# Miniprotein binders against q9bqp7: the designs that were tried, part 52

Target 1, 240 residues: q9bqp7
Amino acid sequence: VPQNWFPIFNPERSDKPNASDPSVPLKIPLQRNVIPSVTRVLQQTMTKQQVFLLERWKQRMILELGEDGFKEYTSNVFLQGKRFHEALESILSPQETLKERDENLLKSGYIESVQHILKDVSGVRALESAVQHETLNYIGLLDCVAEYQGKLCVIDWKTSEKPKPFIQSTFDNPLQVVAYMGAMNHDTNYSFQVQCGLIVVAYKDGSPAHPHFMDAELCSQYWTKWLLRLEEYTEKKKNQ
Short names: E, the ipSAE of ESMFold2; O, the ipSAE of OpenDDE; V2, 0.75 times the mean of E and O plus 0.25 times the DockQ between their complexes.

## First folded at step 3 (miniprotein)

Design t42
Fold by ESMFold2-Fast, scan of step 3:
Structure t42 (fold): chain B 240 residues (1-240), chain A 96 residues (1-96)
Amino acid sequence: as target 1 above (240 residues)
Amino acid sequence: DLEEKIRRLEEIIRKLEEAVKLFEEGKIEEAKEEALEILWEVLEELLELIEPELREILEEILWRVLEALYLIEEEAIRILEEAIRRLEELIERLKR
């Protein structure tokens, strides 16, 4: 069990809209900070199994594409993901208007892939917004907080190319989501409570995206795992 | 030899079937531990014995299993069942 256990949910908060809630989605910028980010904690605390599999995946890809081809591939995956997130932020923001050139982003296979998911998304409360856990001292940048099929969720958008998904994006996705959730639930910049998560994997060829819903019980299970990773990170930092 | 390779692949299939059962029972963390344990021990050894042309297929199956271990129950079961079917096909290819 983690030595510094802390609850994921805040008993003083509700998921209901508040009169003090802003009319537009929150977008709090991420500040450069000595406080570790969720992604840094996860990167620095990968298991031996995760490191082994990541290294084998890398060697396989280098064998297939060459070293320069591998760099190009990873660069393109990053760029595609960035464009996908930019398009989703634009689609979900009621205040944002796209320029004609930016409208080409809406025609990607990834955006086609998520159409059936987007039909079930409403009540957007935060987009590309910074979270900080004041007690546990970590920060993060979440993609989206909105209602999915009537439940308020932290939503994480992922891109994948069938038949060869990017394995690194899969390893710690549930931990990433609950880490953001716990931080937001205890961040004074937010007034609401989120108890559910959603990981959406979109496909380049426009095939229907896979939604991976996480209920409150599952989020609590992953939260315990996240706390263990955070504890491991803190202990490693003391030894540097 | 061929018999040993088939035995090891069958061993992986049995462990993946157990992981599917654990996912169906809602024992997500136990399912992940069961699958990871067999992948770490058996596949590391088997990858060195298997023919190079089949190694890529086996690595793709490992890739999908790893993906299932970090996804939510609905997709995990589907992916693990796909991996089991592909391992059975790999055994048939080894048999000819």
Scores: ipSAE 0.006, ipTM 0.250, lowest interface PAE 9.5, mean pLDDT 78

Design t5
Fold by ESMFold2-Fast, scan of step 3:
Structure t5 (fold): chain B 240 residues (1-240), chain A 88 residues (1-88)
Amino acid sequence: as target 1 above (240 residues)
Amino acid sequence: SPERLEEIIRKLEEAVKLFEEGKIEEAWEILWEVLEELLELIEETGDPELYEILLRVFEALDLIDEGRPEEAIRILEEAIRRLEELIE
């Protein structure tokens, strides 16, 4: 599959001046259907190295915590991530949605970790919003589309227990970001074009979050890799 | 297998050099290829020494992420030495 037949950026949107940004961020709900999600595609096409690391981590954690302890630990990690995303959506939402804010969600170390990033985020255009690539037939739920340091980005918020100071340490996170970007750029529910990505890795102890900015060129490089993962997923489905 | 081990050693030496030069992205890509090749050899041979070397290489990646590149390089140099002993 030639990359130039399925570009990440939409030339139709680059050629037109857009109207003023909507005052309320878009939040399109994710529809349940048979079309694969970005997360599903990535999980079904993990590299040998990623599978090995996951299995090794599970074995060590089960050895230390026991079966029940491991289950409780993973449930807590999931819950912490969920609360972090809910807090960020609340912080970045317009005033009319803040009535549902939980004050306890705003006190976490993860929120402290991202404060220096949040002060550079403005012009929020979408929050917890569904995207679909109409031609490539995949869907996703992106965290945020906003300006970071003046550049419109797909922003993905991550929590981590270990330092992630290099983008390579985030494994498939760049692929996830560009998959959402390409889908949004070709989704008729959206009228603007996004050309940059941002992965923000937050830490529980409040240590400063690591931002991984992806310019248009880097996004194009990861887009090529995402197309290969999508093709691999499609071929696996035909052979099952 | 000796030729494959020699190729892995060469790639590890290249990765160490790139890490020492501060070329983290290029070094990481080469090191990730090394991990894939080691996993394939382990699947083919069942050699427990190759498994231990694989674990050390993953530990080196963690040390790089923690801002401890000198310790990571030492571990990678140890992995090179251990692979050379398997050839000989």
Scores: ipSAE 0.187, ipTM 0.650, lowest interface PAE 4.4, mean pLDDT 84

Design t6
Fold by ESMFold2-Fast, scan of step 3:
Structure t6 (fold): chain B 240 residues (1-240), chain A 88 residues (1-88)
Amino acid sequence: as target 1 above (240 residues)
Amino acid sequence: SPERLEEIIRKLEEAVKLFEEGKIDEALEILWEVLEELLELIEETGDPELYEILLRVFEALDLIDEGRPEEAIRILEEAIRRLEELIE
């Protein structure tokens, strides 16, 4: 039911895997501008239910940890996530050697958690790279584009601190993936077509990460939901 | 999985009992665990019935905030029945 529908896949691009194009950069830096990011759109359009869940979770955690303890906890979660993404970018970068990597990053429980997933990842085409949808007017910074079990995917790496609950709704993870996918498929800085997504949830205790694969049909379904969130964001900005 | 649904049902039953005893804060802690487990299952399965159950649990939280625990308990009991149907 989005009023301004646009396709997620680009009919001008091949969906057959070919060798990486050396003219396409592995990493494009995100530039600050007035165009909204995927994260901003999703944060500004959280459903009433998502807002209630987040507020109740915050209240519970503050009661358990105290206000200062909650701040320390959230800071640690943020730092752990940042280090996990830095480690994965280093591990997957074809330009780095093991000697150049931080040895402590390789010993992380989160990195141990994803080892079995990483064995199935190859053909990296983008890492921590900026995407822009010029027609729909949004930007994003995706984690990774690579082949997972032979299929080219937008891969999003997530951390989980079992038994502690997630601070953010997991419902928005598929929306992030398809938003990045649609942007990349229509971004002139890239030449390939991505039709699949992968959300990988890694665990702090080193328990095996859970991969959530999204085929082309599922990506198309979540794309429609992303378009609705984007339209809601645009309407809210007009009314402010 | 049936085992995970059974665990969620058990927690909802405990939350209802705590609400009936007037132990609102303790019941809310368990209810938050239920919401997070339901979110995980919905992400894994894409089951629309689990999503509808999640929305009903959110309504129960709103009713608790409004000082209407009897209505919240009725909604949570409905959620328990719906989850039991998914096992059966």
Scores: ipSAE 0.013, ipTM 0.207, lowest interface PAE 8.1, mean pLDDT 80

Design t7
Fold by ESMFold2-Fast, scan of step 3:
Structure t7 (fold): chain B 240 residues (1-240), chain A 88 residues (1-88)
Amino acid sequence: as target 1 above (240 residues)
Amino acid sequence: SPERLEEIIRKLEEAVKLFEEGKILEALEILWEVLEELLELIEETGDPELYEILLRVFEALDLIDEGRPEEAIRILEEAIRRLEELIE
């Protein structure tokens, strides 16, 4: 159990819609300061297994694609992910997008992949919104908070290419989701509580995306693992 | 979860058979599918035993690259046994 254990859920909050909740999804900008982000904590505390797997994957990809090909591949993966997230924000937000981006957003096979998931998404409360855990001192930028099949979820949108998956941060997606959840549940900028997570893996070829639903019990299990990663990060900082 | 573990076991058994038949490239395609499915399951569950099994499959790939398919087969058979033990 972590030394600095803290609960993920806030007993003073409800996941039910409130009449005072805004009709437009919240989008609080992420303001950088000395407080570490979820992604920084996870990157700085990768397990020995994650480091080994990342290095082996990198070596094999370089062998297959060449050094220049590998750099181009990884750059394209990040660009595709960025465009996919921009498309989803546009689709789920009542706000207008730039005309130049509209065509690129509509051309994505990833958007076709996720259509059946989107039909079950409603009641969007936050999009590309900053969260901060004031007690545990970390920040993050979550993708989406919305109801999935009637349950309020932190939703993380992920892209995948078969058969050569991009491994960077792959093992940490459940930890990322619960870190955002715990932060939001204790962030004074938000009034509601989230108890569920959803990781949606969309495919480039438009084949149906896979939803990975995380109920409250599973979120609690991953929350304990996130706290261990945060503790490891804090200890490493003290030793610098 | 049990159904997904059974699918991974089936693919590993197919890969072993292909390696035994000297169809290395076909077996490698299946191993990459296994790695992807293990990564997805690890991402969902965080199970440390699945991490260890994933590492062993990577070791098998390294042995294939070194021209040591007999040793790779032994490791893959170990991975199959470990996955079978996870089925409840």
Scores: ipSAE 0.006, ipTM 0.155, lowest interface PAE 10.4, mean pLDDT 79

Design t8
Fold by ESMFold2-Fast, scan of step 3:
Structure t8 (fold): chain B 240 residues (1-240), chain A 88 residues (1-88)
Amino acid sequence: as target 1 above (240 residues)
Amino acid sequence: SPERLEEIIRKLEEAVKLFEEGKIYEALEILWEVLEELLELIEETGDPELYEILLRVFEALDLIDEGRPEEAIRILEEAIRRLEELIE
C-alpha cells in the first residue's frame, strides 16, 4: 500500500490552533468489534528479530524465576504499567482532583522519572481516547495528545527496566504512535491535525525518562512502515 | 553462501565506522538490517556459529543503549572476525 494513497496527514485539516480545538480533553470510548486494533496488528506481524528477542528473554526469565515466577513477574509488570498510565491520566486531566484519586499512584518511581517531561507538557487535547481509521479499517486507544515544548504530539507513555536512549531500541513504539496519529487525523471525532509524536520511556528507579521526539518527516517514514505491517496483517488474515 | 556472508561483513564494517563517527542512528539502522539477514541465514542453514554471532550482535545493541559504544564496537569487530572465519 503506497503511502501517497493513504497519507498520514489530512490535507483538509490545519496544524494551526483554532476555535474548534477542544477546551476540555476528549475521551472517546473504545468500541471494539471485528476491526483490528493497532496492538493486534503489530503483535501478529512481529519481525523475525522481534520474535527471537522476545523468546530469548522469556527463556532466560523462566530459567531464573521458574514458570510460576515468570507468570507472576509479567503480571506485576503489566499492573505497574497500568497504574502508571492511570496516574498520568489523573495528573493531566483538568477535571480531576487529587482527593478523588489514590495519592499513592502519584508517588511511584515512574512518575518521578517523567517529572521533567511533564513540565514541558501543556494544552492537553485528548486522554485515553479511541481513534479509528475508517478507510484503512483499524482502531486504537491513544494515551495522550498534548503540546510538548509547543508542538502538538501524540504522546505514548512507556515503562522500561533497561535504558532506552535511542528510538530504534523502542521497537514498534514509533509504529504505534504514527498509527494512532494517522487514525486521529482521519477520524471525524477530532478536528485538529497532529504532525508530531513523542515516546516517553519512564524508569522504575526514578531515573530521568528518555523522550523520543518524532518530527513530521520521521512520522512520515514510520507511517510507510506501519502501512507495510497493516498490509502484512491483512494478507496473513486471508491465508489463515 | 559466501557472497551473503561477505555482504553482512560489509554492513557490520559500515556500522562500526558510523559508530566511530558518532552517527549512532545511521549505525543502528544498518545493525538492525544485519540482525534480520543473520536470522534468515540461521533459518536456512541451522548453523550454530551464526546463532552465536547473532547473540553477540544483540549484546552490542544493549551496550549502545547503555552508552557503552567502545565495548559495542569491540563486540562487532569480534563478530566480523567470526564471520570471516566461516568464509574460509
Scores: ipSAE 0.236, ipTM 0.676, lowest interface PAE 4.2, mean pLDDT 85
Fold by OpenDDE base, second read of step 4:
Structure t8 (fold): chain B 240 residues (1-240), chain A 88 residues (1-88)
Amino acid sequence: as target 1 above (240 residues)
Amino acid sequence: SPERLEEIIRKLEEAVKLFEEGKIYEALEILWEVLEELLELIEETGDPELYEILLRVFEALDLIDEGRPEEAIRILEEAIRRLEELIE
């Protein structure tokens, strides 16, 4: 049980999305602060065993692909991830703000993969927007806040070459999502709150993406785990 | 050893430059080499500061995968500064 418990949901904010669909999604810039990011907290609270496993994975990949092959693989993962996020931002942005859609950005297996998810996405309220939790003292940059199948969600987009059909296969992504939710729900820059999360795993080959929906109950469970990671981070920093 | 830390710093500086030049492939290659060298040093020394630096480099890699190279570069620059402090 976390020593410093804080609620993920803000009771002072109405659960009802204010009917005014903001005409333009929020894009709050991330401020350079001494405040740790969600990603930093998660990375710095990894176990030595987890780090070792990542190294083992790398070595295995090198054995399979060769050194040059692994380098190429890593480079491609970077480029594909960047292009995918850029394409999604373009797709989800209002038409009036659409810079000339580079048609080439839209021609990817990852974009094809998420088409069946995008059809259920509406009411985009934020894109690439910073969140800050003032009390718990962490920040993050969320990918998207939108309605998925009529439920307002923090949406996190991920790319993978391998199927990840289970939410457990997404590593610390559920923690990241709930961290963003909790921050947004208590960030004064936002007038609304979210109760659901969505992790979308897009695939390079264009196969249907896996949506991992997180209801309020599941979000609450992962929120407890997030708080424990945050406490661990805080304690570690005090001892340094 | 100071020499090993200096080599890691050199590699990180090179990676940052390569990112700024748009040479992502070469930069990523160097970052993975840095991770290996850091892991080896951590196994030998048990230095918690090196472990923290390792985790920051991993964070940078994640940000790169997320299409946030500018943030990744900032983290790498911080890692360089922290390593320099260990040599002093």
Scores: ipSAE 0.019, ipTM 0.308, lowest interface PAE 7.2, mean pLDDT 85

Design t9 (at its last look DockQ between E and O 0.88; V2 from the best seeds 0.00; counts 0 for: pae O 3.0 > 1.5)
Fold by ESMFold2, look of step 5:
Structure t9 (fold): chain B 240 residues (1-240), chain A 88 residues (1-88)
Amino acid sequence: as target 1 above (240 residues)
Amino acid sequence: SPERLEEIIRKLEEAVKLFEEGKIEEALDILWEVLEELLELIEETGDPELYEILLRVFEALDLIDEGRPEEAIRILEEAIRRLEELIE
């Protein structure tokens, strides 16, 4: 159990945005500072299983493709993810017109993969927006806050070359979601909070994406795990 | 330690039972715990048989994600037998 427990939810906040809120989704800019990001914390506290899988995967890929081929492959995968997020931000933004969107950005297997999910998404409140947890001292950049099937969620979009039908196969993604949720719920730039999370895993071949809905109880369970990772990170930094 | 191998066997048996009952996510949680315990034993012992068993458990995880649970169960049952041989 974490030594310094802190609640994920803020009882002083509403579950949903006020109807008089601006119609444009929030996009709080990320500010460079010395406090760590969610992704930095997770990368520096990988479990033994994660390290083993990553190293084994790297060695197999380098054996197959060579070092230069592996670097090109990983660069292309990163670029595909970046384009996917850009496309989703464009699709979900009410400020963009159809004529101003990049047609090639919208044509991909990943975008086809999420179409059935997007039909259940509405009420977009934030896109590509920074969050900060002042008390716990971490920052992040969340992908989206919107309603999914009537429930306001922090939504995280992921690409994968392997099927991820179960949340247990999404590694640290649930920790990212709850870390963003906890930060947003205690960030003065936001006047509302969320109690649910959603991870959407999209596939290059256009196969239907897998949604992983996280209700409040599940979020609380992963929040505890996030707090442990944050403690581990903090302890490592004190010993440098 | 024989006691640690016996605990891993019990967890694998529970995971197989949960897969057969259709409780996939609970079974997957157990398999991740097994992988952690196997890695600790491999670091302590350097036993190549434990390393091979570890790889088979990872293969079973992939098969579950691919919708091939019967094959995953066969692999886990074989892993159990290999662990039992290490105790005996």
Scores: ipSAE 0.531, ipTM 0.834, lowest interface PAE 1.9, mean pLDDT 88
Fold by OpenDDE base, look of step 5:
Structure t9 (fold): chain B 240 residues (1-240), chain A 88 residues (1-88)
Amino acid sequence: as target 1 above (240 residues)
Amino acid sequence: SPERLEEIIRKLEEAVKLFEEGKIEEALDILWEVLEELLELIEETGDPELYEILLRVFEALDLIDEGRPEEAIRILEEAIRRLEELIE
């Protein structure tokens, strides 16, 4: 049980969207502060197991590709991910629909992969927007807040070369999502609350993406795990 | 240490059973627990056999993600046998 328990949901916020759904998705810039990001917290609190697996994977990849090949691979993966997110932002942003969509950004297997998910996405409220949890003292940049199949979700877009049909196969992604949810729900910059999460795993080959929907109950479960990770991070930093 | 190995074996057997029942998600949860327990033991013992077993369990996870549960089950069964040999 977390020592510093804090609710994921804000009882002071109504689940009802205030009638003034901003016609434009929120895009709050991330301020680089001394405050740790969700990603940093997760990275620094990986279990020895996770670290081991990542290192083994890395070593295997280096063995297969060579050091330079691995660097190139990593760079390409990063670039592909970035381009994918940029493309999604362009697709989901009403304002960018008016700008010359770089047609090249839209021609990716990942974009093809998520098409069936995008059909169920509506009511975009935030894109690439910073969230801050003032009490728990962490920040993050969320990909998207929108309705998925009529439920308001924090949506996190992921790219994978391998199938991830199960949420359990998405590692710390559920923790990231709930961390963003909790922060957003308590961030004064947001007037609404989210109760659901969605992880979308897009595939390079254009095969249908896997949506991993997280209901309020599942989000609460992962929230507890997130709090434990945050506490661990905080403790590690005090001891440094 | 034998008790910990026995627990790991039990969990693996349960995971296999769950897979056979089509309860893939529950089985995956158990496999992740197994991986954690194996890693702890590896850190404590430095046993290379446990490390190999760990790798096999990871392979099984990958196979499950790839939609090849039958092959995953075979790997897990082999992992169980290898663990049993360590207890003997």
Scores: ipSAE 0.056, ipTM 0.565, lowest interface PAE 3.0, mean pLDDT 88
Fold by ESMFold2-Fast, scan of step 3:
Structure t9 (fold): chain B 240 residues (1-240), chain A 88 residues (1-88)
Amino acid sequence: as target 1 above (240 residues)
Amino acid sequence: SPERLEEIIRKLEEAVKLFEEGKIEEALDILWEVLEELLELIEETGDPELYEILLRVFEALDLIDEGRPEEAIRILEEAIRRLEELIE
């Protein structure tokens, strides 16, 4: 799939705020269907390096924790990530009172980790919202679309036990961000243009989160890689 | 093949130089290419020495993430020497 046939940015859209944009952040529900999700595409087209690392990690953890312990560990990691996303959605929603309802969540290590990032986030346009690329036929659920340091970004919140100071160590996270961006830019449910991405890696001990800002050029580079993964997925599906 | 091993060695030498110059992100891009090529060779040859070299390169990546580039460089230089021995 040539990038020039399917550009990440929509020439029909402006990156400037539109008067018709809702004051309340958009939250379009993700509907179940046969159209593949971004996460499914990425999971089924993992690179050899990713498959190798995942398999070794699983083997080491199972040896250390046992099968039941590994299941408990992965369930806890998933739940902590889910709670972190729920807390952020509440904090960033103008109608939510999370700070008054759940003071303990606000004081958690992950929430403490992202405080310096949150002070630079404003103009929230979408939270936990479904996107669909109508032409390329994929869907996704993005975490957040907001201005970060004055630039409209697709923002993806991640938790990590190990430091991730370089974007190269975030694996498919950049691809996930640009896939959501390209979908949103071509989704009729949205009227604005997003040209930047932000991956925020938060830490449980409260150490400062690592922000990975992706400008338009970097987003275009990762978009090309996402299109290759999508093509690989589509071809693999035809052979089943 | 010797040509593919020589290309991997060349890329590792470039990555080491970039790490020494503090160009960490450029070096990481090259290092991930090296890992892909090593995995392809391992799949084709089944060579256990290539597998051990692969594990060392992954360890170097972890050391970079941990802010320990001098130790990472040392491991990458070891990997280069081991690959050179395979050509001989």
Scores: ipSAE 0.357, ipTM 0.760, lowest interface PAE 3.2, mean pLDDT 87
OpenDDE base, second read of step 4: ipSAE 0.024; ipTM 0.365
ESMFold2 (binder alone), look of step 5: mean pLDDT 89; pTM 0.888

Design u1
Fold by ESMFold2-Fast, scan of step 3:
Structure u1 (fold): chain B 240 residues (1-240), chain A 82 residues (1-82)
Amino acid sequence: as target 1 above (240 residues)
Amino acid sequence: GDPELEKKIRELAERAEKLFREVEEKTGNPEVAELAEWALFLLELALELWEEGDPEEALELLEYAIRLLEEAKRLAEEIERR
């Protein structure tokens, strides 16, 4: 049970579109690093078992691929993820700005994998946008806020080349989504309320992406776990 | 190898496989699915470590996987009663 409970949802906000909502998706730049990011909080509060498994996986991959091979593999996986996010931002942006120049961004198996999900995505309100929880003092950079099957969601796009290398990201993904949600709901740069989350896992071979929808009740459950991780981080920082 | 350790690994692997089959059909809930996926990762890693000649480390991971599967089963049963 967290000591300093704070609600994920803001009772003063509505999830319905109104006249004050921007016509172009918001893209607030991430400016400061003094306040901890969601990623940093999660990384610094990994359990001993999570750290052990990650280190063992790294050692195994180094043994199999060699140090140079492992670096190349890790770099390629990271680059593929970055390209996937750039392509999605381009596709979901109402302006044609990047479509003409970066055809190669649109030709990955990952993009083919998410086509059926994208057909259900509309009403984009934020893309690659910074959020800050002004009371709990953490920041994040979320991928997307849009309607999925009529529900306003924080959407997090994930790539999967093979299940094993990405297990750590999968484990904390729900916490990451609700952390962004809680921050946005209490960030004065935004005027709307998000109550749902969506984690989309895209596959390199173009196999249909897996959508993992999180309703308000499930988001509230993961929010409690996120608050506990944030408290752990705060306590560790005080003792340093 | 240690025959006693190998026997324990085999017994735990059989138990983990049986538990996974029970949970696999109940992974409609995201939290249950997350626990099952984490357990599957540990089972695959344990098998590899055993084959590489690290049976003690494999045993530790198998025990952890079983705990995750038991929790997944408990959670799935709780959700079904809702």
Scores: ipSAE 0.000, ipTM 0.172, lowest interface PAE 12.8, mean pLDDT 76

